# VHH binders against Death domain-containing protein 1 (DTHD1): the designs that were tried, part 8

Target 1, 86 residues: Death domain-containing protein 1 (DTHD1), of Homo sapiens (Human) (q6zmt9r679to764)
Amino acid sequence: DNLLHWLAEELSEENAESLSSTLPLRRSTIQLIKLKNPDDLTEQIHEFLCFWKKSLPTFTDKLRLLARHLRKIGRSDLAEELKFKW
Key: E = the ipSAE of ESMFold2; O = the ipSAE of OpenDDE; V2 = 0.75 times the mean of E and O plus 0.25 times the DockQ between their complexes.

## First folded at step 2 (VHH)

Design v04a (from v04 with W103Y T105W; framework vhh_vobarilizumab_d1; at its last look DockQ between E and O 0.06; V2 from the best seeds 0.00; counts 0 for: pae E 17.6 > 2, grease 31.5 > 24.2, SAP .745 > .668, placed apart)
Fold by ESMFold2, look of step 2:
Structure v04a (fold): chain B 86 residues (1-86), chain A 124 residues (1-124)
Amino acid sequence: as target 1 above (86 residues)
Amino acid sequence: EVQLVESGGGLVQPGGSLRLSCAASGFTFSSYDMAWYRQAPGKGRELVAGIYSGGDTSYADSVKGRFTISRDNAKNTLYLQMNSLRPEDTAVYYCARGPDYEYLWGYYEAFDIWGQGTLVTVSS
């Protein structure tokens, strides 16, 4: 939880939009997150990451997948720091 | 080249059974986690069952107790035994290859190689 909140604090709105387009998450879930926290971008991103993590099978290497997506959106700096914190 | 080829689909009555097979080639089958996904008419693709390279398994709640995933590393084949089939199980079933654990610090997609699918129709 603390690691995903740290990441949420480091991501911009543009980063979060790019990340949401590359990760499989239902549109209704994204809509509910935005409704719940309409003016709190960090909480929107945090909830998005939490739902994404829950949506993956338990045998999936979530660290590697998240790091790959961070690199895809241009945040390789966060991908490396994530490995240190994870 | 990496290939996954599903087979064993067909038409079956409710309550019946089918066994799906997925023939794998072009990679070291025993080193990879494998999974079955399905896509029902009008719905998105969903995870049905997964099996780790070490043999542990996981199932979607909707199929738990009815479906059994297994693998035969000597034959490079993944299986899905489907029992007590229902009309709701009607879908195209896909075999998928999971990430390689040896590259924990590298770039991997959750499931990056897919077969073409095999159709299972359950109707009375």
Scores: ipSAE 0.000, ipTM 0.103, lowest interface PAE 17.6, mean pLDDT 76
Fold by OpenDDE, look of step 2:
Structure v04a (fold): chain B 86 residues (1-86), chain A 124 residues (1-124)
Amino acid sequence: as target 1 above (86 residues)
Amino acid sequence: EVQLVESGGGLVQPGGSLRLSCAASGFTFSSYDMAWYRQAPGKGRELVAGIYSGGDTSYADSVKGRFTISRDNAKNTLYLQMNSLRPEDTAVYYCARGPDYEYLWGYYEAFDIWGQGTLVTVSS
């Protein structure tokens, strides 16, 4: 997912921690993602976002939901750009 | 009652192989992420390998290419195939279950259910 990979590149480690505490993804899954890519934050975040997206029902407005979470963590800039790129 | 029971540990020579099993009961095994941890003498517990409920796997760099985690959902069993064993692999190995979640938002625990562990000793 190129769009989610872009987003992953724009997020800081602090942002990633904030997102991981609010998005509905098992903490065990997050640990396994980190285990797989221990030294690549961007790839960790990318996989995290991909897993999150796949976990949502087909009818879910994934863009709106992700944008909401980005705003919650203080990255409204990314939320707006995400909507533009979506 | 939720329960995890490890087996298959023992003494093995360097370069040898061992297969660990973890029998799960008391929950819908197929719905959970599972993992193997290990704790060497005098060291902290470390994540060795994990397998998602969907079947994807992750490995610590120290065991990549040597260990294989797998699951048999029909048997409610988690496995760890350990090849090319090294003395530094000596540890008590623990089976762990991730938390159940549906429509969960916010912070929650990671792997939280553990077995009693099984000892693996790699020595010449």
Scores: ipSAE 0.028, ipTM 0.465, lowest interface PAE 4.4, mean pLDDT 87
ESMFold2 (binder alone), look of step 2: mean pLDDT 82; pTM 0.828

Design v04b (from v04, 14 letters changed; framework vhh_enristomig; at its last look DockQ between E and O 0.16; V2 from the best seeds 0.00; counts 0 for: pae E 13.3 > 2, unsure alone 63.2 < 65, placed apart)
Fold by OpenDDE, look of step 2:
Structure v04b (fold): chain B 86 residues (1-86), chain A 124 residues (1-124)
Amino acid sequence: as target 1 above (86 residues)
Amino acid sequence: EVQLLESGGGEVQPGGSLRLSCAASGFTFSSYDISWYRQAPGKQREWVSTIYSGGDTNYAESVKGRFTISRDNAKNTLYLQMSSLRAEDTAVYYCARGPDYEWLTGYYEAFDIWGQGTLVTVKP
């Protein structure tokens, strides 16, 4: 997912930690993602986001949800850019 | 302040009907997916139904055909029309801001806003 990979590149480690606390992923899943790519933060975040998106119900407004979470963690800039790129 | 407040709970006989309401305040109601959950005594909280921001709906198998979720965005209110009620429907019913994540059943950290709940008791 090129869009989510872009987003992963734009998120700081602090942002990623904040986002992981708001998006609906089990802590065990997050730990597994980290273990898979221990030295690549961007890939960790990318896989995190891809997993989250894939796990959402079909009729869910994924863009709106992701944008909401980005705003919640203080990255409204990315939320707006995401809407543009989606 | 962001808030959800359930109402409409009470005692009803098997086969009866009841309509729950969830009043939302402090946020743009129409922009959110809103869900009903319930928790029976001694049991885990379980997902019941979701109405998405786009208007689509989804239901747990145990309530399909009996329960109807709806929303009035002008009133910032969520509804749950319950019919053909059964004893096993007895629970505290909660509304929550967020979608139905089936794989997260039993995990509620993803939901940031919950109501206080309203009790529904189905008995003769």
Scores: ipSAE 0.014, ipTM 0.270, lowest interface PAE 7.6, mean pLDDT 86
Fold by ESMFold2, look of step 2:
Structure v04b (fold): chain B 86 residues (1-86), chain A 124 residues (1-124)
Amino acid sequence: as target 1 above (86 residues)
Amino acid sequence: EVQLLESGGGEVQPGGSLRLSCAASGFTFSSYDISWYRQAPGKQREWVSTIYSGGDTNYAESVKGRFTISRDNAKNTLYLQMSSLRAEDTAVYYCARGPDYEWLTGYYEAFDIWGQGTLVTVKP
């Protein structure tokens, strides 16, 4: 959990919007997370990431998948750091 | 059309060897992680092995040391070399393309493209 909170702190608002467009979260779920933490962007992002991680099967290489997404949105620096923290 | 087609299955004696192939079409093969799964009659589908886009490999404990996964990006083909086969390896074997972020909407089924399967039977 500390890893996903660290990542939530490092993501910009634009990065978070790009990431949320790739998550299989219903709009109602996204709105509930925002209502729960209306002024805390970091916590909103953290909850999105936790939901995403829990939605994946245990056999999925979550590190490689997350790193791939980070590279795609232009944050290769975070993708590199992720392997040392996972 | 994106497709995966398994082949190379058949009957073998215990201790025998087979090589399975998975021909891929309709996507950039070199950019994806590709996996083998298997399903025995009456059992859940289980993971066998993955080869990552960078060439790293990983194996289920039940097949480690007996199976070797490889890929030929020039031929868009995934291989599974099976040796020291046992009756418990009898199953339909599937290849599966790993997810990209565009296909994560069905999270309980993580891989987005699957082949039709090839049957491997190891005689008692």
Scores: ipSAE 0.000, ipTM 0.143, lowest interface PAE 13.3, mean pLDDT 71
ESMFold2 (binder alone), look of step 2: mean pLDDT 77; pTM 0.774

Design v04c (from v04, 15 letters changed; framework vhh_7yz9_2; at its last look DockQ between E and O 0.24; V2 from the best seeds 0.00; counts 0 for: pae E 12.0 > 2, unsure alone 63.6 < 65)
Fold by OpenDDE, look of step 2:
Structure v04c (fold): chain B 86 residues (1-86), chain A 124 residues (1-124)
Amino acid sequence: as target 1 above (86 residues)
Amino acid sequence: QWQLVESGGGLVQAGGSLRLSCTASGFTFSSYDMGWYRQTAGNEREWVAFIYSGGDTTYADSVKGRFTISRDNAKNTVYLQMNSLKPEDTAVYYCARGPDYEWLTGYYEAFDIWGQGTPVTVSS
């Protein structure tokens, strides 16, 4: 997912931690993602976002949800950019 | 106070059918998504079917084509019609109110209202 990869590149480590606390993924899944890419934060975030997106029901507005989470962690700038790129 | 009460569980032979009901109270039922889940002893609760407030439905692959979720907003009830039942469908079935979309995941770990469950046993 190129769009989510872009987003992953724009998120700081602090943002990633905040986002992981807001997105409803199992902690074990998050840990697994970290173990898989221990030295690549961008890839960790990318996989995290891809997993989250994939876990959502088909009819959910994934863009709206992701934008909401981005705003929640203080990255409204990325939320707006995401809407533009979507 | 919010409440969900499941009913309709029981013993049925393989290939048979069963219809579960879940009656909601204490909230504006029509405004919420509803879902069915099931759990066996020692295993995690798994998602079975979901119906949005708008009426759209989605199913787990394991039950697709056999189960049908529906709702009657006038009765504050969500249903699960289970056809072509298999022994592997044996479980306690739970209904749940859809949480804020922010918490929706494939694991459905964060729901604010659950019923007490109704047992379904499918014999071979």
Scores: ipSAE 0.018, ipTM 0.279, lowest interface PAE 6.9, mean pLDDT 85
Fold by ESMFold2, look of step 2:
Structure v04c (fold): chain B 86 residues (1-86), chain A 124 residues (1-124)
Amino acid sequence: as target 1 above (86 residues)
Amino acid sequence: QWQLVESGGGLVQAGGSLRLSCTASGFTFSSYDMGWYRQTAGNEREWVAFIYSGGDTTYADSVKGRFTISRDNAKNTVYLQMNSLKPEDTAVYYCARGPDYEWLTGYYEAFDIWGQGTPVTVSS
């Protein structure tokens, strides 16, 4: 949770939009998160990341997957930082 | 279409060994992580071992030090070497393809690719 809060603070609005379009979350889940915190972008991103993490099978290497997504959206700097914060 | 075929199961005495094989077709095997699961009658399917496409491995606590997962990408095959078998290891063993990281999908339900299972019985 500390790692995901850090990441939520580091992502721009555009980064979060790109990431949310590539992660496998239900549309209704994304809308519920936005309704709960309509003007708090960092909290929206944090809840989005937490929900995504909990939706994955236990054996999934969540950090490897998240780093891949970060590199795809152009944030390789954050992908590298994940290794040190894990 | 994709296919996973397990083999190598059978009857073995406690303390013995078996090697399970799982041969894949219909997908780019080297791009996927692979896993082994097992199921006893009346219980949920239990994860046993996982091997990443890069070769790193991870194991359930109950099998650490006794089981070894490996892969041969040239033969599209994943193996489970089971040593020091115990009666508690008796189950049907299933091979499964891991998540499709290449397409950024992490949902387990998207993995509709399992083998038919190979039974293992360990007698004491």
Scores: ipSAE 0.000, ipTM 0.160, lowest interface PAE 12.0, mean pLDDT 73
ESMFold2 (binder alone), look of step 2: mean pLDDT 78; pTM 0.784

Design v04d (from v04 with L104Y Y107S; framework vhh_vobarilizumab_d1; at its last look DockQ between E and O 0.08; V2 from the best seeds 0.00; counts 0 for: pae E 17.3 > 2, grease 25.6 > 24.2, placed apart)
Fold by OpenDDE, look of step 4:
Structure v04d (fold): chain B 86 residues (1-86), chain A 124 residues (1-124)
Amino acid sequence: as target 1 above (86 residues)
Amino acid sequence: EVQLVESGGGLVQPGGSLRLSCAASGFTFSSYDMAWYRQAPGKGRELVAGIYSGGDTSYADSVKGRFTISRDNAKNTLYLQMNSLRPEDTAVYYCARGPDYEWYTGSYEAFDIWGQGTLVTVSS
């Protein structure tokens, strides 16, 4: 997912930690993501976002949810740009 | 009752191979992420390999290319094929199950159900 990869590149480590604490994913999933990419934060975040997106029902407004989470962590700038790119 | 039982450990020479098994019971095995941990003498427990419920796998750099984690959902069994074993692989190996779906808080262990472990000793 190129869009989620873009977002992953724009997120800081602090942002990623904040997102991981609010997005509903299994702890096991996150640990396995980190295990796979221990030195690549961007790839960790990318996979994290991809897993999250895949976990949502098809009827879910994924853009709205993701934008909301971005605003919650203080990245309204990315939320707006995400909507533009979506 | 949820239970994990490891087997297959033993003594092996450097360069040798072992295959560990973990028999799972008491839960829907196919729905869970599973993992192998190990604890070497005097060291902490470390994540070695993991496999998602979907079948994708992750490995610690120290075992990449040598270890293979797999699962047989029909048999409710997790496996760890260990090739090219090294003395530094000596440890008690534990089978672990991930938690039910929940919000990630970062405050708890990633895997929360454990077997009793099986000892692997690599020595000449």
Scores: ipSAE 0.719, ipTM 0.885, lowest interface PAE 0.6, mean pLDDT 92
Fold by ESMFold2, look of step 2:
Structure v04d (fold): chain B 86 residues (1-86), chain A 124 residues (1-124)
Amino acid sequence: as target 1 above (86 residues)
Amino acid sequence: EVQLVESGGGLVQPGGSLRLSCAASGFTFSSYDMAWYRQAPGKGRELVAGIYSGGDTSYADSVKGRFTISRDNAKNTLYLQMNSLRPEDTAVYYCARGPDYEWYTGSYEAFDIWGQGTLVTVSS
């Protein structure tokens, strides 16, 4: 909840674009999120992450998956920080 | 065959109201994000309003507070209630469906199944 908003604040526009290209989300969903919050990048990213989290089965280790994606986009520092907010 | 059929367009006076409908067939309607686009004569298409499969909605700034998108999953129908219409709302309105699950690729073509369109004319 609060964790995803913290992450949204820490991601740059470039980071968000890279992350959005690796997550299993419909392109229509991304377009609608951008339509809803056209002037607020942090809120776009936050909604993006919330939607991604809801799209996964309950048994999925969502924190581990998020950390893996963060490492792929070059933000291993944030992947490590997730452990402190666990 | 997947099909979207718009209806409800017509001529209205400024300040008037109109309700567009989009009958969907050939797919599980409730599972898809849906949207309305419009195209004014000589202009490109623009996204007007969208509704997620879960029911949340999004609107372009130009229509916020005046238009309401909704869906009736039992009837496989998407709606656009258009209030306080202005001459600049004159356009062909298209119903669109989002694609099946896929990775984001960053295209305005994120809605790739389209209806034939219904004309809305707002004129004195």
Scores: ipSAE 0.012, ipTM 0.445, lowest interface PAE 8.3, mean pLDDT 79
ESMFold2 (binder alone), look of step 2: mean pLDDT 81; pTM 0.819
OpenDDE, look of step 2: ipSAE 0.673; ipTM 0.867
ESMFold2, look of step 4: ipSAE 0.000; ipTM 0.100
ESMFold2 (binder alone), look of step 4: mean pLDDT 80; pTM 0.808

## First folded at step 4 (VHH; framework vhh_vobarilizumab_d1)

Design d1 (from v04d with Y108D; at its last look DockQ between E and O 0.71; V2 from the best seeds 0.00; counts 0 for: pae E 9.4 > 2)
Fold by ESMFold2, look of step 4:
Structure d1 (fold): chain B 86 residues (1-86), chain A 124 residues (1-124)
Amino acid sequence: as target 1 above (86 residues)
Amino acid sequence: EVQLVESGGGLVQPGGSLRLSCAASGFTFSSYDMAWYRQAPGKGRELVAGIYSGGDTSYADSVKGRFTISRDNAKNTLYLQMNSLRPEDTAVYYCARGPDYEWYTGSDEAFDIWGQGTLVTVSS
């Protein structure tokens, strides 16, 4: 998903840490993602987002939920841009 | 009772091979991420290999190409094939299971159930 990869490119390490604490992801999943991609923050974040997307029921409005999380961590700029790129 | 029981450790020559096994019981093995950690004397625990519930694998750089993690969900068993062993691989090896909750809760532990460990000694 190009959209999730774009978002991964836009997030800093601090943003990613804040986002991972608000997303419903297993700690074990996060650790294994970091083990797989230890030096590539963008790929770590991309994989975080992909696992998060898979973990939610199909009927969930994932765009709206992701935008809400982005606003919560102080990235309303990305939340608005996300809606435009959808 | 949830249990993880490691076996297969022992004394081996440098360049040799060992296969570790971890027998799991008391939970739905196929639903969990699993991992091998090791702890050398006087050091902290080090994550060496992990396998997702879906089967994908991850390895620490120090063991890539030498160690292979695998799982047999029908036998509730996790494996670590260790090849080209070196003296620095000497450690107690632990089998570990990821958390039983689906969502992040603020827990500090990435893996919440551990075995007792099996000692691997690589010495000439």
Scores: ipSAE 0.006, ipTM 0.380, lowest interface PAE 9.4, mean pLDDT 77
Fold by OpenDDE, look of step 4:
Structure d1 (fold): chain B 86 residues (1-86), chain A 124 residues (1-124)
Amino acid sequence: as target 1 above (86 residues)
Amino acid sequence: EVQLVESGGGLVQPGGSLRLSCAASGFTFSSYDMAWYRQAPGKGRELVAGIYSGGDTSYADSVKGRFTISRDNAKNTLYLQMNSLRPEDTAVYYCARGPDYEWYTGSDEAFDIWGQGTLVTVSS
């Protein structure tokens, strides 16, 4: 997912920590993502976002949800740009 | 009752191979992420390999290319194929199950429901 990869590149480590605490993913999923890419934060975030997106029902407004989470963590700038790129 | 039982450990020479098994019972095995941990003498427990409920896998750098984690959902069994074993692979190996569902809290212990472990000794 190129869009989620872009977002992953724009997120700081602090942002990633904040997102991981608010998005509904199993702890085991996060640990396995980190295990796979221990030194690549961008890939960790990318896989994290991809997994989250995939876990949502098809009828879910994924863009709206993701934008909401981005605003919650203080990245309204990315939320707006995400909507533009979506 | 949820239970994990490891088997397959033993003594092997460097360069040898072992295949560990973990028999799971008491839960819907296919719905859970599973993992292998190990604890070497004098060291802490470390995550070695994991497999998602969906089948994708992750490996610690120290075992990439040598270890293969797999699962047989029909048999409720987790496997760890260990090839090209090294003395530093000596440890008690534990099977672990991920949580049913919970929010990420930043904890390092993301897996639970541990088996009793099986000892793997790599020595010439």
Scores: ipSAE 0.798, ipTM 0.918, lowest interface PAE 0.5, mean pLDDT 93
ESMFold2 (binder alone), look of step 4: mean pLDDT 81; pTM 0.811

Design d2 (from v04d with W103T Y104W Y108S; at its last look DockQ between E and O 0.74; V2 from the best seeds 0.00; counts 0 for: pae E 8.2 > 2)
Fold by OpenDDE, look of step 4:
Structure d2 (fold): chain B 86 residues (1-86), chain A 124 residues (1-124)
Amino acid sequence: as target 1 above (86 residues)
Amino acid sequence: EVQLVESGGGLVQPGGSLRLSCAASGFTFSSYDMAWYRQAPGKGRELVAGIYSGGDTSYADSVKGRFTISRDNAKNTLYLQMNSLRPEDTAVYYCARGPDYETWTGSSEAFDIWGQGTLVTVSS
């Protein structure tokens, strides 16, 4: 997912942690993501976002949800850019 | 009762192979991420390999290309095929089950159910 990869590049480690607190995943999933890419934060975030997206029910407004969460963590700039790129 | 039971450990020479098994019971095996951990003498427990409920896999760099994690949901069994074994692979190997959905913590408690372990010794 190129869009989620872009977002992953724009997010800081702090942002990613904040975002992960609002977008629940199995802790096992997170650990396995880190195991796969231990030294690549961008890829970790990318995979995290991909997993999150895939975990959502069909017909969910994923863009709206993601944008909302980005705003909550203080990244309204990315929320707006995301909508533009979506 | 939820239970994991490892088997297949033993003594093997460097360059040899072993196949570990983990029999799961008491839960819907196919719905969970599973993993293999190991603890070498005098060291902490480390994540070696994991497999998602969906079947994708992840490996520690130290075992990539040598170890293969797999699962048989029909048999409720997790496997670890270990090839090209090295002395540094000597450890007690543990099967582990992932928990339900949680927040991002990065803690070592990413897996909540453990087997008793099976000893793998690689020595000439």
Scores: ipSAE 0.769, ipTM 0.906, lowest interface PAE 0.6, mean pLDDT 93
Fold by ESMFold2, look of step 4:
Structure d2 (fold): chain B 86 residues (1-86), chain A 124 residues (1-124)
Amino acid sequence: as target 1 above (86 residues)
Amino acid sequence: EVQLVESGGGLVQPGGSLRLSCAASGFTFSSYDMAWYRQAPGKGRELVAGIYSGGDTSYADSVKGRFTISRDNAKNTLYLQMNSLRPEDTAVYYCARGPDYETWTGSSEAFDIWGQGTLVTVSS
């Protein structure tokens, strides 16, 4: 959605690499995402986040988990803004 | 024993079509991302097309609009429909399976189980 796309736009390449190391996604899934959009980092990140979100049960507090991951990579500013926009 | 067996390769003229099949055994096929790679003589392996366990697909730019990847989970079979073939598509085509463990780390290959390959030759 737009919220995850906004987040994808706000992340640097270094931020994206750090965030991706904490998200539980299959390496094959990541490779196929990169194949689909090889020169569009924002769209790659957006797709990573969408797959991560869909992989979680509906009852999971996804906002809290995502905010925690953002704080872990040093982007507490985005974690707080995410909570406001959610 | 995990096994991937490709078939359907052959000699075709430019503009022709082929359909490759990959018979899978020894694992729960529906649970894995699958892909086709190709390797032309003297070159490295190149990812051509992939299909997620959930069914979504991705393609290399060089084959978009000409190739279609699909899977039949009831038959444990992966397919590659190849249309409008060009001499540059000449290669050994390999079926590949994603790894057992979900991870996004380091230098590990995204697809780690491979078939023996099937030769596709596009020539007049």
Scores: ipSAE 0.012, ipTM 0.448, lowest interface PAE 8.2, mean pLDDT 79
ESMFold2 (binder alone), look of step 4: mean pLDDT 81; pTM 0.808

Design d3 (from v04d with S31D Y108T; at its last look DockQ between E and O 0.08; V2 from the best seeds 0.00; counts 0 for: pae E 14.1 > 2, placed apart)
Fold by ESMFold2, look of step 4:
Structure d3 (fold): chain B 86 residues (1-86), chain A 124 residues (1-124)
Amino acid sequence: as target 1 above (86 residues)
Amino acid sequence: EVQLVESGGGLVQPGGSLRLSCAASGFTFSDYDMAWYRQAPGKGRELVAGIYSGGDTSYADSVKGRFTISRDNAKNTLYLQMNSLRPEDTAVYYCARGPDYEWYTGSTEAFDIWGQGTLVTVSS
């Protein structure tokens, strides 16, 4: 969604390499996303986040999961901004 | 070691009540989403209720108004109060812990630690 696209823009500037290795997506899904968007890293990350979000049960506190992960990878700034944009 | 231990199951008549407990150890309980699942004989596991680390709750339609999930973060304990029990509530009930994965080592499965279960039998 729009919030995940904002996050993808922020991550593509600083954390793009680490993100692609952390999401538990099928190899075929990763390949298709990269093939569909070969030169648009922000859109690749956005699709990765969307697939991740859809794979979680509806009762999962997705904001809290994102914020905790962002803090652990050194992006506490994004974790705080996520709360204000949510 | 991370452990979840369910208790409080037993035999009860239709219309009765039971309270299930899940004692958690080996992790910071307050940081995790928690849930109860159940598995009737010969069936797959189904979600009964969930409670987020922030305290909000969700319920399967089949138990809304009858079951209440709660947590006591000071005692590292998850609860399920089951009222107005019916024979179709007969199942093994499982406590489960939600994910806490970092981006570079994470997984998206909804729950990664499970208890051994406690049997609830509602017999006429």
Scores: ipSAE 0.000, ipTM 0.125, lowest interface PAE 14.1, mean pLDDT 74
Fold by OpenDDE, look of step 4:
Structure d3 (fold): chain B 86 residues (1-86), chain A 124 residues (1-124)
Amino acid sequence: as target 1 above (86 residues)
Amino acid sequence: EVQLVESGGGLVQPGGSLRLSCAASGFTFSDYDMAWYRQAPGKGRELVAGIYSGGDTSYADSVKGRFTISRDNAKNTLYLQMNSLRPEDTAVYYCARGPDYEWYTGSTEAFDIWGQGTLVTVSS
């Protein structure tokens, strides 16, 4: 997912930690993602976002939900740009 | 009752192979991420390999290319094929289940259910 990869590149480590604490993913999933890419934060975030997106029901407004999470962690700038790119 | 039971450990020479098994019971095995941990003498427990409920796998750099984690959902069994074993692989190996709760619960536990472990000793 190129869009989620872009987002992953724009997120800081602090943002990623904040985001991971709010998105409904199992901690085991996060640990396995980190295990796979221990030194690549961008890939960790990318896989995290991809997994999260895939875990959502098809009827879910994924864009709105993701934008809300981005605003919650103080990245309203990315939320707006995400809407533009979506 | 939820339970994990490891087996297959033993003494092996460097360069040898072992296959560990973990028998799961008391839960829907196919729904859970599973993992192998190990604890070497005098060291902390470390994550070695993991497998998602979907079947994708992750490995610690120290075991990549040598270890293979797999699962048989029909048998409720987790496996760890260990090839090209090294003395530094000596440890008690544990299988673990990822909890089915989400991150927002505030839990710090990535994996919660553990077996008793099986000892792997690599020595000439």
Scores: ipSAE 0.676, ipTM 0.868, lowest interface PAE 0.7, mean pLDDT 92
ESMFold2 (binder alone), look of step 4: mean pLDDT 81; pTM 0.818

